Miniprotein binders against Flagellar motor switch protein FliM (fliM). Designs and how they scored, part 5

Target 1, 374 residues: Flagellar motor switch protein FliM (fliM), of Caulobacter vibrioides (b8gxb5)
Amino acid sequence: MADELDDQAAMAQWASENPPGGGEGVNEFGDFSGGMGGWDDGGGDGASERILNQDEIDSLLGFDLSGDGSDDRTGIRAIINSALVSYERLPMLEIVFDRLVRLMTTSLRNFTSDNVEVSLDNISSIRFGDYLNSIPLPAILAVFRAEELDNYGLLTVDSNLIYSIVDVLLGGRRGTAAMRIEGRPYTTIERVLVQRMIEVVLHDLKSAFEPLHPVSFSLDRLETNPRFAAIARPANAAILVKLRIDMEDRGGRIELLLPYATLEPIRKMLLQQFMGEKFGRDNIWEGHLATELWTTQMEVRAVLDEQQVPLSRVLNMQVGDTLMLNATPDSLVELRAGAIPLTRGRMGRRNHSIAVRAEAPLTPAAKKAVQKLK
Below, E stands for the ipSAE of ESMFold2; O stands for the ipSAE of OpenDDE; V2 stands for 0.75 times the mean of E and O plus 0.25 times the DockQ between their complexes.

## First folded at step 2 (miniprotein)

Design M4
Fold by ESMFold2-Fast, scan of step 3:
Structure M4 (fold): chain B 374 residues (1-374), chain A 93 residues (1-93)
Amino acid sequence: as target 1 above (374 residues)
Amino acid sequence: SPEEIERLLKYAEKLLEEARLLLEIAKELLEKGDLEMALEFAKWALQLAEYALELAREAGDPELVKRAEELLKEARELIEEAKRLIEEIKKGS
C-alpha cells in the first residue's frame, strides 16, 4: 500500500514536469531539456532545422558565430565531420546492410508478387533530433525493439512507398482507394498493409545480422508524428541507412535509424574486419583491400568454387565478363572476396571448364572498400 | 606470422588515432556544454580504445598496450564527468 502510494506521487510529479502537450516523445528518463534542440522544426517536409535555433546549436557545438577566427570554427567543424565519417565507416555494418538489401529484394518481391528492386543510397551519421526534423511528412514511423541489445531503433516509410504498397497489394482497383489526400489520416487497411511490410523488413534485418550477432527485431508501435517516435535524446548520434525501393513506375524510400547506444553492445564486432572461413582462424584486416591486396592476387569465392585472380581484373569486371570456375552446374552464383560481395553472375560451360558471366556491376561495398585506399 | 602481427599493429594504431581524435572532440564539446554529444563521442572513443587494447595484447606490443590503457583511462574519466554533469541537471530539473 505504501509502495503504491509512492508510485502515485512519482507519477503525479512526472505529469507536472511533463505536461500533456509534451507526451512521451522524449528519452527513456523523461528529461530531454538539455538535448531537445531542433525537434520543433516546422520547415515542412525537407527542412532539417530552424534558422532561429542555428546560433544555439552552433554555440552548443563550440562554434563561435562572431569570432574573427573563421579558421577556428571551420577547424572544429572539420574535426567533428571527420569523426562522423569514421562513425559511418564500420566495415561489418556495411556488409550487414548490403546483405539486408539482397534479402529485402527477395522478400519484397514475394510480399508484393511484383517486380521490386531494393538499393542502398547511403549510410551516414546524424544527430537523432536532426533526423526527426528532416522526416518528410506525412510518413509512417515504426519504433522497433532490438531484443538482445535491449534498445530501440526507428524505421521510416515515406508517403510514396505507402501508396505504392497499398496500390500494388489491392490490385489497382478501379477508383478511389489509392488516392493521395493531403491532411487525411492513413486508413486502417493502409496501416495494416504497411505494418506487414515493416515486419518483413524487420525479419530480414534479423537475418542480415545473423552471421555477426543474433538479434531479434520486433515492432513496438507505429507513429505518424515524429514527436511520439523519440527513442533517444536529440543530441545523440545515430546511424542513418537510406534504402530506395523501386517498383517499376512507383516506389519510395525506407530509412533505418540505429542510435549508437543501440549498437554499443556489439561495437567491437562492428569494428572488426576479418577474412572468410577458408583460413580457419580470425584474420583481422585494417582494410581487406589494403596495400597487400592492391598489389596481390585476390581470392574470390563463388557458391560452388574459389579462385585467385588479379585485383585489377576483379575491380574492372563488367556485365558480360567471364571467369573460369571448377564446377559443372549451370546456375547463378555470387562472387565474394572474404566477406565482401563483389558481383553476381550465371554459371556456364566453356570447353571442360565452368565460367561465370557477370550479370551485375561491382557492389557498392566492393567499390567503397577500394575507395578507402584512394 | 610477422605479416599478421604487422597488420594487427597497424590496425591498433589507427584505432588509437581515431579514439584520441574522438576524445579531443568530446573534451571540446564538454567545455562548450554539449554534455550529451560529449558523452556519445567519449563512449565511442572508449570502444575504439578497448578494441585497440585487445589487438595490442594479441600482437604482444607493451608500448602500444600502455598507450591504449592510458587513452581508455582518459575516456572513462570523461564519461564519468559527463554523466555526473548530466545527473546534476536532471536533479535540478
Scores: ipSAE 0.000, ipTM 0.164, lowest interface PAE 16.0, mean pLDDT 66
ESMFold2 (binder alone), alone request of step 2: mean pLDDT 89; pTM 0.874

Design N1
Fold by ESMFold2-Fast, scan of step 3:
Structure N1 (fold): chain B 374 residues (1-374), chain A 97 residues (1-97)
Amino acid sequence: as target 1 above (374 residues)
Amino acid sequence: SPELLEKAKELLERARELLKEAERLLKEAKKGDPEDAKMALEFARWALQLAEYALELAKEAEKGNPEEAERLLEYAEKLLKEARLLLEIAEELKKGS
């Protein structure tokens, strides 16, 4: 009896020390040990301690409940937004976007033939409808498709950047940071130049994602009215990436919007890397890259022989001349990926095609290369 | 890994908090406000996602702390069941409100 009382007191103390969030009176963690151990108190009572009990559910379906909860909505929205920002922040995307910034800096310098610096201002979570309502107009919105993910994203180019790009590419003078905005729609040539820049950015986005997952980003359409850029429901959550483009005394901003629905096919990969951040930032890419590389295609060469021959012999080679290979018809060929020897095999035929049958295991160099693939 | 178990507990507590708010919104939605049903649906979906992630973390931690991991797995499954039930109720109210 004394041991049972001590167990109940210990359980009550543990429940007191580990209360449910929000100051609610029930904690089900402690009930699990009772369930596993055959505790009668934990089994029946714990199973009945749902967040919403069956009677309450039945009343919600069958009866109108009085009561005004409108006053609590502001607090509820704060909880929703906090959960979105904390949970839906995907650490691999931060690495992808850091890579994107570096790639865009190089690409935009080449595109403009001018000194360009790209920087990451912010990564946040936002509702799609809230984002569309927040876009400073005029702007150009690019709806793009993530082909392998079978879904869409949105890229917004602000007016300052549009006129900066137009002025630079058409040979504009430096110091023309004053925008030529009169509330008029953008001209065809302005849209064409901005489209070319957007295509460069989308190519860089593909390169930035490549180590994690191959995704091709293709431009679907350009819009100047946010109402025509609907790629998600207004309530749907999305990741918003704000980028600054500085071009000496001019420039502007690009915003990248990716709905969580677009990222859903790769969500497990992105979530797995959340744990990796606690163990070191520099090896996160290595782990996932190795996994992806095992399913990718690679170029393999079958080498019969490799010789150094005087240049004069090659230059004087005529039709009908014979180059002697240090190989016999029964010699094994070496299979290589670039400079790395993979294995050796025997030449043969299969279904009217030339084939190589592997007769040796992977070389130590190949095994080391696979383990060390970037 | 004790860090994985701590993270799983944190996620489950957040999921529980979201489900409690979803319940309050469902009671309000029955009074005829369709926005409350929509918000309840959203809360329940997030709770489901948090509980699923906690389940994955608990499974990974099972190798080092089987007893604690098993308790978290049971709790996560309980919250998943509750979240799915609330989603069903919220969808019914959205259709009828």
Scores: ipSAE 0.000, ipTM 0.151, lowest interface PAE 16.4, mean pLDDT 66
ESMFold2 (binder alone), alone request of step 2: mean pLDDT 77; pTM 0.725

Design P1a (from P1 with E16A K43A K48L R50L R55A E75A E82A)
Amino acid sequence: SPEDLKMLEAFIRWLAQLAEYIEKELKEAEKGDPEEIDELRQAAEELLDLLSEIAERLEEARKGNPEELDKLIEAALRLEQAIRKLLDEVEKMRSG
ESMFold2 (binder alone), alone request of step 2: mean pLDDT 76; pTM 0.684

## First folded at step 3 (miniprotein)

Design A1
Fold by ESMFold2-Fast, scan of step 3:
Structure A1 (fold): chain B 374 residues (1-374), chain A 93 residues (1-93)
Amino acid sequence: as target 1 above (374 residues)
Amino acid sequence: SPEDIQRLLDYANKLMDEARLLLEIATELLSQGDIESAMQLATRAVELANQALRIAEETGDPELVSRAEDLLYQAMQLIFKALEKIIREEQGS
């Protein structure tokens, strides 16, 4: 009951930090103009309303079907799962996990001394209890601690990956003559090898989070029975990350599970939409390697003085005539790109070249011009 | 062809040089309190570094891959620092 109240408080926090209809037809996913009053990834009602009413919805649906058939229960399960998906998008995690995939590819190639490719299959939301019930056995589950976040996560290694790692590290092949009986407990050496791989993955996870927030992920324990891997209440929502590990014709899957409670301390940072993706979509430059416009170089001019002179003065100018500039050798020169002033600086010499030493920050006009590159 | 690979490598190096320049300017702007301009330039640097990284991965040059990944890391770190400043300003801390 106390944990349920904590979950409700966490969900209320999510709702208050994701208010429905904050902006006029705008949301963080694609700057939608639609006049929708609520925040939702599908343009429906706000996720916060579903979050706030989750317990009431679950209680009413469960109560109504206590005596009914499995088809009705399946339909209600789908509705509940859909509600979870709608409230659990964290855009920055996609970037973190893309980084994790790259790091793991390098690390696992080094660990196995073999060709390994890691890919991100899916990021989804799930109730913790539903996840534990879905794990195909046998498997190895790693309970780990996110030290600075003061909470736990779970990493699951499937049987296909376990056998692939063991075979590669012991110098075997998939078609080895050694007899294996499916469903037998993992040996000590198999468990140790998988543990070392898990420690590599946890170090990569730390590196992946480093630009966002320093977090140390340390292995707490390995389990082979999901019953002993309980790090959250069955009803608690969690993010599930499915990773595919390909080693030519073998390999398997690693699944990373992070309860929302574990991510709460860095939640605000994770909710921010990555500006790079928006810029890519609105980019006046094509995302093409051959785009000439995007490779355009900037010409910078150093201007000592600009004067207005009458046309008659120009027409009567003779060779040897002197034009007086309102500048001294100690005067600041203006650095310009076309018509835009960038900064001011002092003229000097460096070796056989003339140089300008900047004495002022970028002008407001230069800052505005650079902003237009977006 | 080998000539085509060299052209792609030259282009990737040019993209990374542009990204480095944008990150230097963005870092200075962030230090001056111009958070929005810093984020815009860092965002552009991410786009350039991602393009360079894709070329590096396709050409198989591990040195270039490493340099492009470092630029992406620096750009992301700057964006996250800017986000922290925005959050702290809203909290009044």
Scores: ipSAE 0.007, ipTM 0.431, lowest interface PAE 10.4, mean pLDDT 67

Design A1b (from A1 with F80W L83F I87L; at its last look DockQ between E and O 0.15; V2 from the best seeds 0.00; counts 0 for: pae O 17.4 > 1.5, SAP 71.131 > 70, placed apart)
Fold by ESMFold2-Fast, scan of step 3:
Structure A1b (fold): chain B 374 residues (1-374), chain A 93 residues (1-93)
Amino acid sequence: as target 1 above (374 residues)
Amino acid sequence: SPEDIQRLLDYANKLMDEARLLLEIATELLSQGDIESAMQLATRAVELANQALRIAEETGDPELVSRAEDLLYQAMQLIWKAFEKILREEQGS
């Protein structure tokens, strides 16, 4: 009971210091059935009712649903999409989009002939319908096709970036400081300039994905009304990538949305470990991590066990004495570079050498250290 | 304080143990075709693992971060497997 109270006190203190981010109506602590569970039919209404209510709301608002809500298959799809949205981290996509940011910074500097810095704000999961409802209007939405994946994605350019691009590209000409009146339609010139920028971004996206899988991204159409940019059902889960473009005193945001259905053909590559198997997975390293790590030499240590032992025991150690390690042949070993943990892996043998096979993704600390190397 | 940090670490380990158990049950349910129950448990496991990961990042314990990330990877594999089953059913019907 004391342990339970300590846990509650610790959670209350931590939650007070680290309030939840956006969009969460879910209990992280307390009654399990209240935490998006919906798993006990006898215990309460749960997540199942909430998921069905969301689908019903999206249907009422005029978004396309491919199936009727009474179909068992449709209900199960809603539950799976809710589970996909609950997942907050996709390490392999982080590598791809870090690469995209570097490529876009170079490409957009060339495109504008001006100082441009691109940064990755966030990668998250969201329901497609929730995303469309959240888009600040006016905006330009680019429906694009991922050719080899035989499916679509969506790229959104916000109003601030549209006017920044128009202003910088037409520099000093009449009408170049176009008035940012919310709700006015974009001119043909504005649409053409933004389309050319989008085509540059889509080419960079192809380059960013090359180490993972060759994918050509081509512009299908531009839309200004989210209703005409529906490439998935409202309840379908999608990955949302938020990019910020800074151009001195101006700029804006680009948002990239990829439905999970679009990524399904490459899911095996997306779910691989950072230090993973050869073949396709080695190409991810080559495209980003390898370029930064393998040009810088570092000592990597495999830590089997760490124990504090009295100095007297060490000094009195004799031939035949044993030191018991708190590890088994199946224990995961921590790979470290100095004080920074890189990953965990299993011990093994290769050609009379001891080897470690990575079983976990590269840690955030390791990724951050790589980014700082320049 | 060091005592408060230790309580948070103990709590994070408890969350990870619970999430692991939920994933084991969810994996079995998915193998039996109970996608609904499997996804409910997998979703809860993700919530618990994310909570543990946030504690691990705040406390700066690299081993705990790695363990929580591994658990999230396992949960995501299960969710993707369920998604794959549904996509294949839609294509085949």
Scores: ipSAE 0.178, ipTM 0.646, lowest interface PAE 5.4, mean pLDDT 71
Fold by ESMFold2, look of step 4:
Structure A1b (fold): chain B 374 residues (1-374), chain A 93 residues (1-93)
Amino acid sequence: as target 1 above (374 residues)
Amino acid sequence: SPEDIQRLLDYANKLMDEARLLLEIATELLSQGDIESAMQLATRAVELANQALRIAEETGDPELVSRAEDLLYQAMQLIWKAFEKILREEQGS
């Protein structure tokens, strides 16, 4: 009895610490899509030039000058990577993945005849070799083919989900944590049941893409050793989509990995939309575009501090040197559009993003600039 | 609170109305051969419709969710139609 009560208390604590969440809805800093042209991707056509990999980001920032993989400047790198990663975002793909999650919730409820909720945990960029080395084992890796894109992807199912699905479909005990037996190979029945689930997910992926691009996804093979799932070179970049499958007393994770080479036609589509030529003034007004023009966003920079230093000091800087800023954590940040100061504000956190609340009126220079635009 | 839910409902409907207007204009521009303008407006309509859908899900109103999903689907289909026209122009046919 005491063991049973302890298990119930631990599960309740876990549930309160891991509440179900929806996808991200609104970004207070606005969407950074568009505006980045001229990035070299080493031989792709113009549409693929707008998706940065980690090496290109490091080159722009100068972080890999040591050459040995030091991450001593991780705080600055994380801030800059967060801003630059938005340019590797493919907004249409994010919408496709949101759609996938909604479709999977319905399809997996039907498949299991149980209460299932699917949520999107994370979309990130990763190198293929790093991903294969990071997969917690045991797991099932499904190699699938995107037929119309003529390339491959991976769908990884963690052990908790494997046993949860097997338990639900074979009528195992309810109301307890999923039972698992580590270290054994999966039985033929277990593999068949998981394959059926994978085929449901691949069908949902097809449906999620359908209004944007008709792509069929077919299962090529199942693997339990990541070395047999090498569909790309280790250095190749890929999109990693992490999905959480929640069931009342069980569940697990599914991860979808799509190499950038697989997504090449979709990158071209998005780059054409964001990098098109500026609209002509007469055409815009005749087309009733006033609402869209009013929603056009300007780039705003938040400046913490400015200092003037001798060039020789900059050239002699080494890892570990300190540059003292004339600012504290509670100092006001100056918001600027280009060189024009707009206002000052206080930094804070909103959901998963840094936010600035304006605490001063617009500057005279900002008011003049706005009047000139009118 | 119920007041907060009503504000979310009103905001979602406002976003959907704006997205619907952009989609109508984009459809007209595409029929007139202005593919670039149509693509830009349809892309914005997709973003607004998806934003409305996320807000609708927070309200728990299933009919609002369904309407937002339908609007998003229509906007994505227009993106595909415009993209096909761009591909034909790049082939030079």
Scores: ipSAE 0.061, ipTM 0.616, lowest interface PAE 6.2, mean pLDDT 67
Fold by OpenDDE base, look of step 4:
Structure A1b (fold): chain B 374 residues (1-374), chain A 93 residues (1-93)
Amino acid sequence: as target 1 above (374 residues)
Amino acid sequence: SPEDIQRLLDYANKLMDEARLLLEIATELLSQGDIESAMQLATRAVELANQALRIAEETGDPELVSRAEDLLYQAMQLIWKAFEKILREEQGS
């Protein structure tokens, strides 16, 4: 009873002592100079692409609080900010998190023995301090280590998901949300059940990253107070992945926070796909994925004939070789988008161009596929 | 209809076969040092495998889902290897 009042008083006091006002409170967050082993300062003038430290990352991303707000001007910061704020623009990360969603859908279904839907709500960039201040309490914050990246991440489980998981795993009847009295600390059993869920998610996260880079995620500790989940400086940039977990009438949210410093070892691989400097792909990916999804010049292939031929015959084809097709000029040509049969048509000529006249409407399958591309 | 589902499955299989072929060619191009062409083909293989995966999810075929995911992984790994080569060439120049 006395100790429970002290924790509530400490949370209320923290909320009162950190008003969003500009107080220079040098919170001595202890020097988490986790020993980056001495990269020997071999003074070779070669542009050794040094792994950026977090302050260098934050400065590049415009998260550096020390910069007077006037220098928003460098087009590079705007490009990097537009690039990095929208992790939606990193197809590799999207694929990783889409895979995480699929893995979690299966693993959480097995874990709960209930029907689970997992969805990706958003990927965004946020300041670490702003994130910690935005966490709706009560929550469980899992500090985890990315072993191969030698850095930490944060996994936040919201109260709704905690209750939902506890209720499902304890065989609670639908609708007996044990109305946890606001401010009651998590019981040992609730903490253990949530920890097991987090371990499942961290395993799936490993499996999701495996195609990109082998990363093992280990749970370091569980925190209930965001203040004790400080894995980075308040100004430090981080990726925030918002996941939603639905269990019919129950569920909640998981949020993954990855400091940019945690991703820095793989940053070049993530950013080079994005920055496209060498590939001339500057404007291409967002504009192309959204605009190419809409303006997907669906290469509508007119398939005249399909023949199984030895690969050796294909490789030996030269310009001027005549392929004998089993198709006649009157044969129906299959119009395909990729390999979706759109329709059938007759091949003809319109002026100097070969033309296919569609003889049938779009197949129901093709209509449905094209509608889902919209 | 069952026929529409079968057409979708036949399509997804064909997408995957095309994606596999692109990955084979991309692997060869990458070995020859044509990193750009390798990445283009591998990127196209990702698109095809993602389309196959969406079809697999829509049809409820877990085997096809698994196969499309595995192909996505192979494509992503190839893109990654291509990047590692670019990075090495930039460090060597």
Scores: ipSAE 0.000, ipTM 0.169, lowest interface PAE 17.4, mean pLDDT 69
ESMFold2 (binder alone), look of step 4: mean pLDDT 87; pTM 0.842

Design A1c (from A1 with E18Y L21E Y73L M76W F80L L83I I87E)
Fold by ESMFold2-Fast, scan of step 3:
Structure A1c (fold): chain B 374 residues (1-374), chain A 93 residues (1-93)
Amino acid sequence: as target 1 above (374 residues)
Amino acid sequence: SPEDIQRLLDYANKLMDYARELLEIATELLSQGDIESAMQLATRAVELANQALRIAEETGDPELVSRAEDLLLQAWQLILKAIEKIEREEQGS
């Protein structure tokens, strides 16, 4: 410890001798960062709540997509970044957790035989290691298994909620605060009562997920030391759900952590397949909806010929002037949607209207544009 | 091209408008106890909103992405509510 303090003093002295405004040289020497492994810090790094930062996105895209701030590269990068950020979001989970909150309110009222209100504070993304470093101790951590997903999750119960549950279940009266001692180990009865509450929450989580995918959540073990609750690598991203439990003048918080690795088997369902799921299809409505969708229109232009004409010629154009087109009555015209060539067709008449009959398949550019509408 | 992007954005807005109308009809049907029809329409609204979201993501319009995501959340809230009503009917009362 003494030797480490001497090193810190030496570091501070070096920084004083080499102030930020001094010299034109590049100093590769950085400040020493300590205390990162302890719980003395009052909270995690807020920046770690992001799944991917710009540097990580750049790494995933590779060198060829990183580059100068040219308009083309900046625009393409913005589209790619939007797609990657969207991949971080699982909107269906917000719906599942809203359902969980309603189920938990009912279940916890029954569990406590008292007035309980559950609310959702936040859903965010965080790196697993940053989360473990942010947990206020003492707390009870429940490692649970998502059986059908073949992976684990973590549930954290804070000290305020632990004492609130114990007070209520052991006959504590509202408005009468029981004495709470900081830093003491939880007793066997306290642990057992909290475990039963956790089992109720895990059953509600199963019910909340049932419409999306049947998942059985089973308690693996309880931990009081975050070191023994390692279910993922520190760098791995996870979804963090913060729940508040209010019991008049008591209560506390439950935090649910699901690593993205745990959700990976159902991620496509959450974003694509499940959102397309139908329950009790009606052929009449399906036909009606298809018809309405196909009435959506795009502007199509028929180009008989395209010529560049000097502005002077246009400005001096008089009535009776002729513009010669390099086309015959049997010539094919190009059908375009903006700058995208769609196909080629032959001009004709249908009744009293001018029509174009397609004589060629859709161009590769047109096929790519149509894929974007799927 | 800018003209092509604008056409795709216009199409996405039409998909979202139609999805919104379907959700209004589905909400009324659910209130009348026609759970099956409500769920069918809400599911179709999810499909249309998802198509709009894909277009919005590819074009890089963050406002349209946000609007499409909100519409998806509304559609899924209705579906979950309908499923909950079915579950309660099955459990009996």
Scores: ipSAE 0.000, ipTM 0.143, lowest interface PAE 18.7, mean pLDDT 65

Design A1d (from A1 with Y11E K14L E18I L21E I25K S66Y E69M Y73F M76L F80I L83E I87K)
Fold by ESMFold2-Fast, scan of step 3:
Structure A1d (fold): chain B 374 residues (1-374), chain A 93 residues (1-93)
Amino acid sequence: as target 1 above (374 residues)
Amino acid sequence: SPEDIQRLLDEANLLMDIARELLEKATELLSQGDIESAMQLATRAVELANQALRIAEETGDPELVYRAMDLLFQALQLIIKAEEKIKREEQGS
C-alpha cells in the first residue's frame, strides 16, 4: 500500500509539473467541431477531425527522439540523418551518459575484479506504458528516487547480466552455471548481488550528473513484475538509455528509464546548454538546412506591399473597408523563403493560376547565404 | 507503405499545428511580460516539434522536415529571448 501511495504521489507530481489545461470551448473528449457531444472524430459532421484537448497535448510531451540512422546510405539522406541525429539528441544528457559509461566501466571492473566494458547503445524516447510492455522477462527492475528532483526513475537489468554477475562474484563455486534455470524467480542471493551492482551504478549516475546538477539517486525497491514498477502514467514520455555490459564471454544489458517529469526541474539546463553547443556562433546545422532548401524544395512567399498604418485604423477596420496598396499590376513583388529574400518578379497569370516571373537575379543576401557555406 | 507514410504525415502535421499554437500563445505572453508562462509553453512547443521532426524524418519529406525544424528553431529562439529578459531585469539594464 505504501508503494502504491508513493506511485500515486509520483504520478500526481507529474501532473503538477505538467499542468493540464482546462480548455475553454473544448468538450471533455477533445471534440469541439460541428456535431457537439460526439465521442469520435466524425460525430454527425462526416469528416470532423478529432481535436486534442489539453490533457492529450500534455500526454504528447517528451522527447521522442529515437530515429533510424542506420539504414540511410545515400548522400543527401545521410547528411539529413546525420544533422537530425545531432539535433534530435540532448547534448547535455549525452555528455552525462557518456561520462556514466566511463565511470561504470571503472566501477564494474572494480566490483567484479574482472574485465568489464560498458558501452552506450542509444538514447531514445518512449511512452512509459510501451516500455513496461516491452521488457523481456524475467528481469530485475530497480525503482530509484532522484532526491533533489523529487521524482523516480527505473533501471532494468536483463537475465543474461544477472547470471553473469552472479557467476563472476560467486566464481570458483562448483555448479554456479547450473543455477541458471530458465523461467524461475531469482533467488535471494542473486537479488542481493544484483542490488549491490545497482547501487554502484546509481552512485556513478550521481557522479555523472554532478557537473550539470547535483542529484542523489537512491534505490527505493526492486521489482520482478513490471506492474509494480509504475512510476509514471502509461501515456507519459520518458527517456530510455540502453547500456551494454560486455564481460569477455558473457554480459548483458542495463536500461535506464527517466520519465520526462523527473527531468523537468533541470529542463532549462538541458535546453540552454544544448542551444549553446549546437546553435552558438558556428551554426553549422542552420547552414546545412539552408543549403538543402536551396537545392531541393522550399516554401516561398510573394510580398506585394508592406505598409505602416496607425493602430486606430486597424482596430476600426470594418467589413467592406478598402486598404489601398502602393502597387500596380506592373509592380515587382519580393519572393522570400522565411527571412531570406530570393529575388524580385512581376505578378501575372499562367493557365488560370497566379504566377511570378523573375526579373532579377538572386539577391546578395541569398548569394551570401550560399557562399558562406563554402 | 504509402498508407503508413500518410499516417506519419498526419501525425507530424497535427503535432506541428499544436506546437505552432503554443508558440503563438507563448509569444503573446512574453510581450505581456509573463516570462515564466511563455518559457513553459515554448518548452512544450520544443518537445512537440522534436516529436514531429523525428516522425518527419521517417517520411523522407524534406519540406516536412524543414517545417518541423523551423518550429523548433522558433521555440528555442523564444526561450533565448525570455532568458535575455530575465538577465536584463536582474542587471537593471
Scores: ipSAE 0.000, ipTM 0.114, lowest interface PAE 21.4, mean pLDDT 67

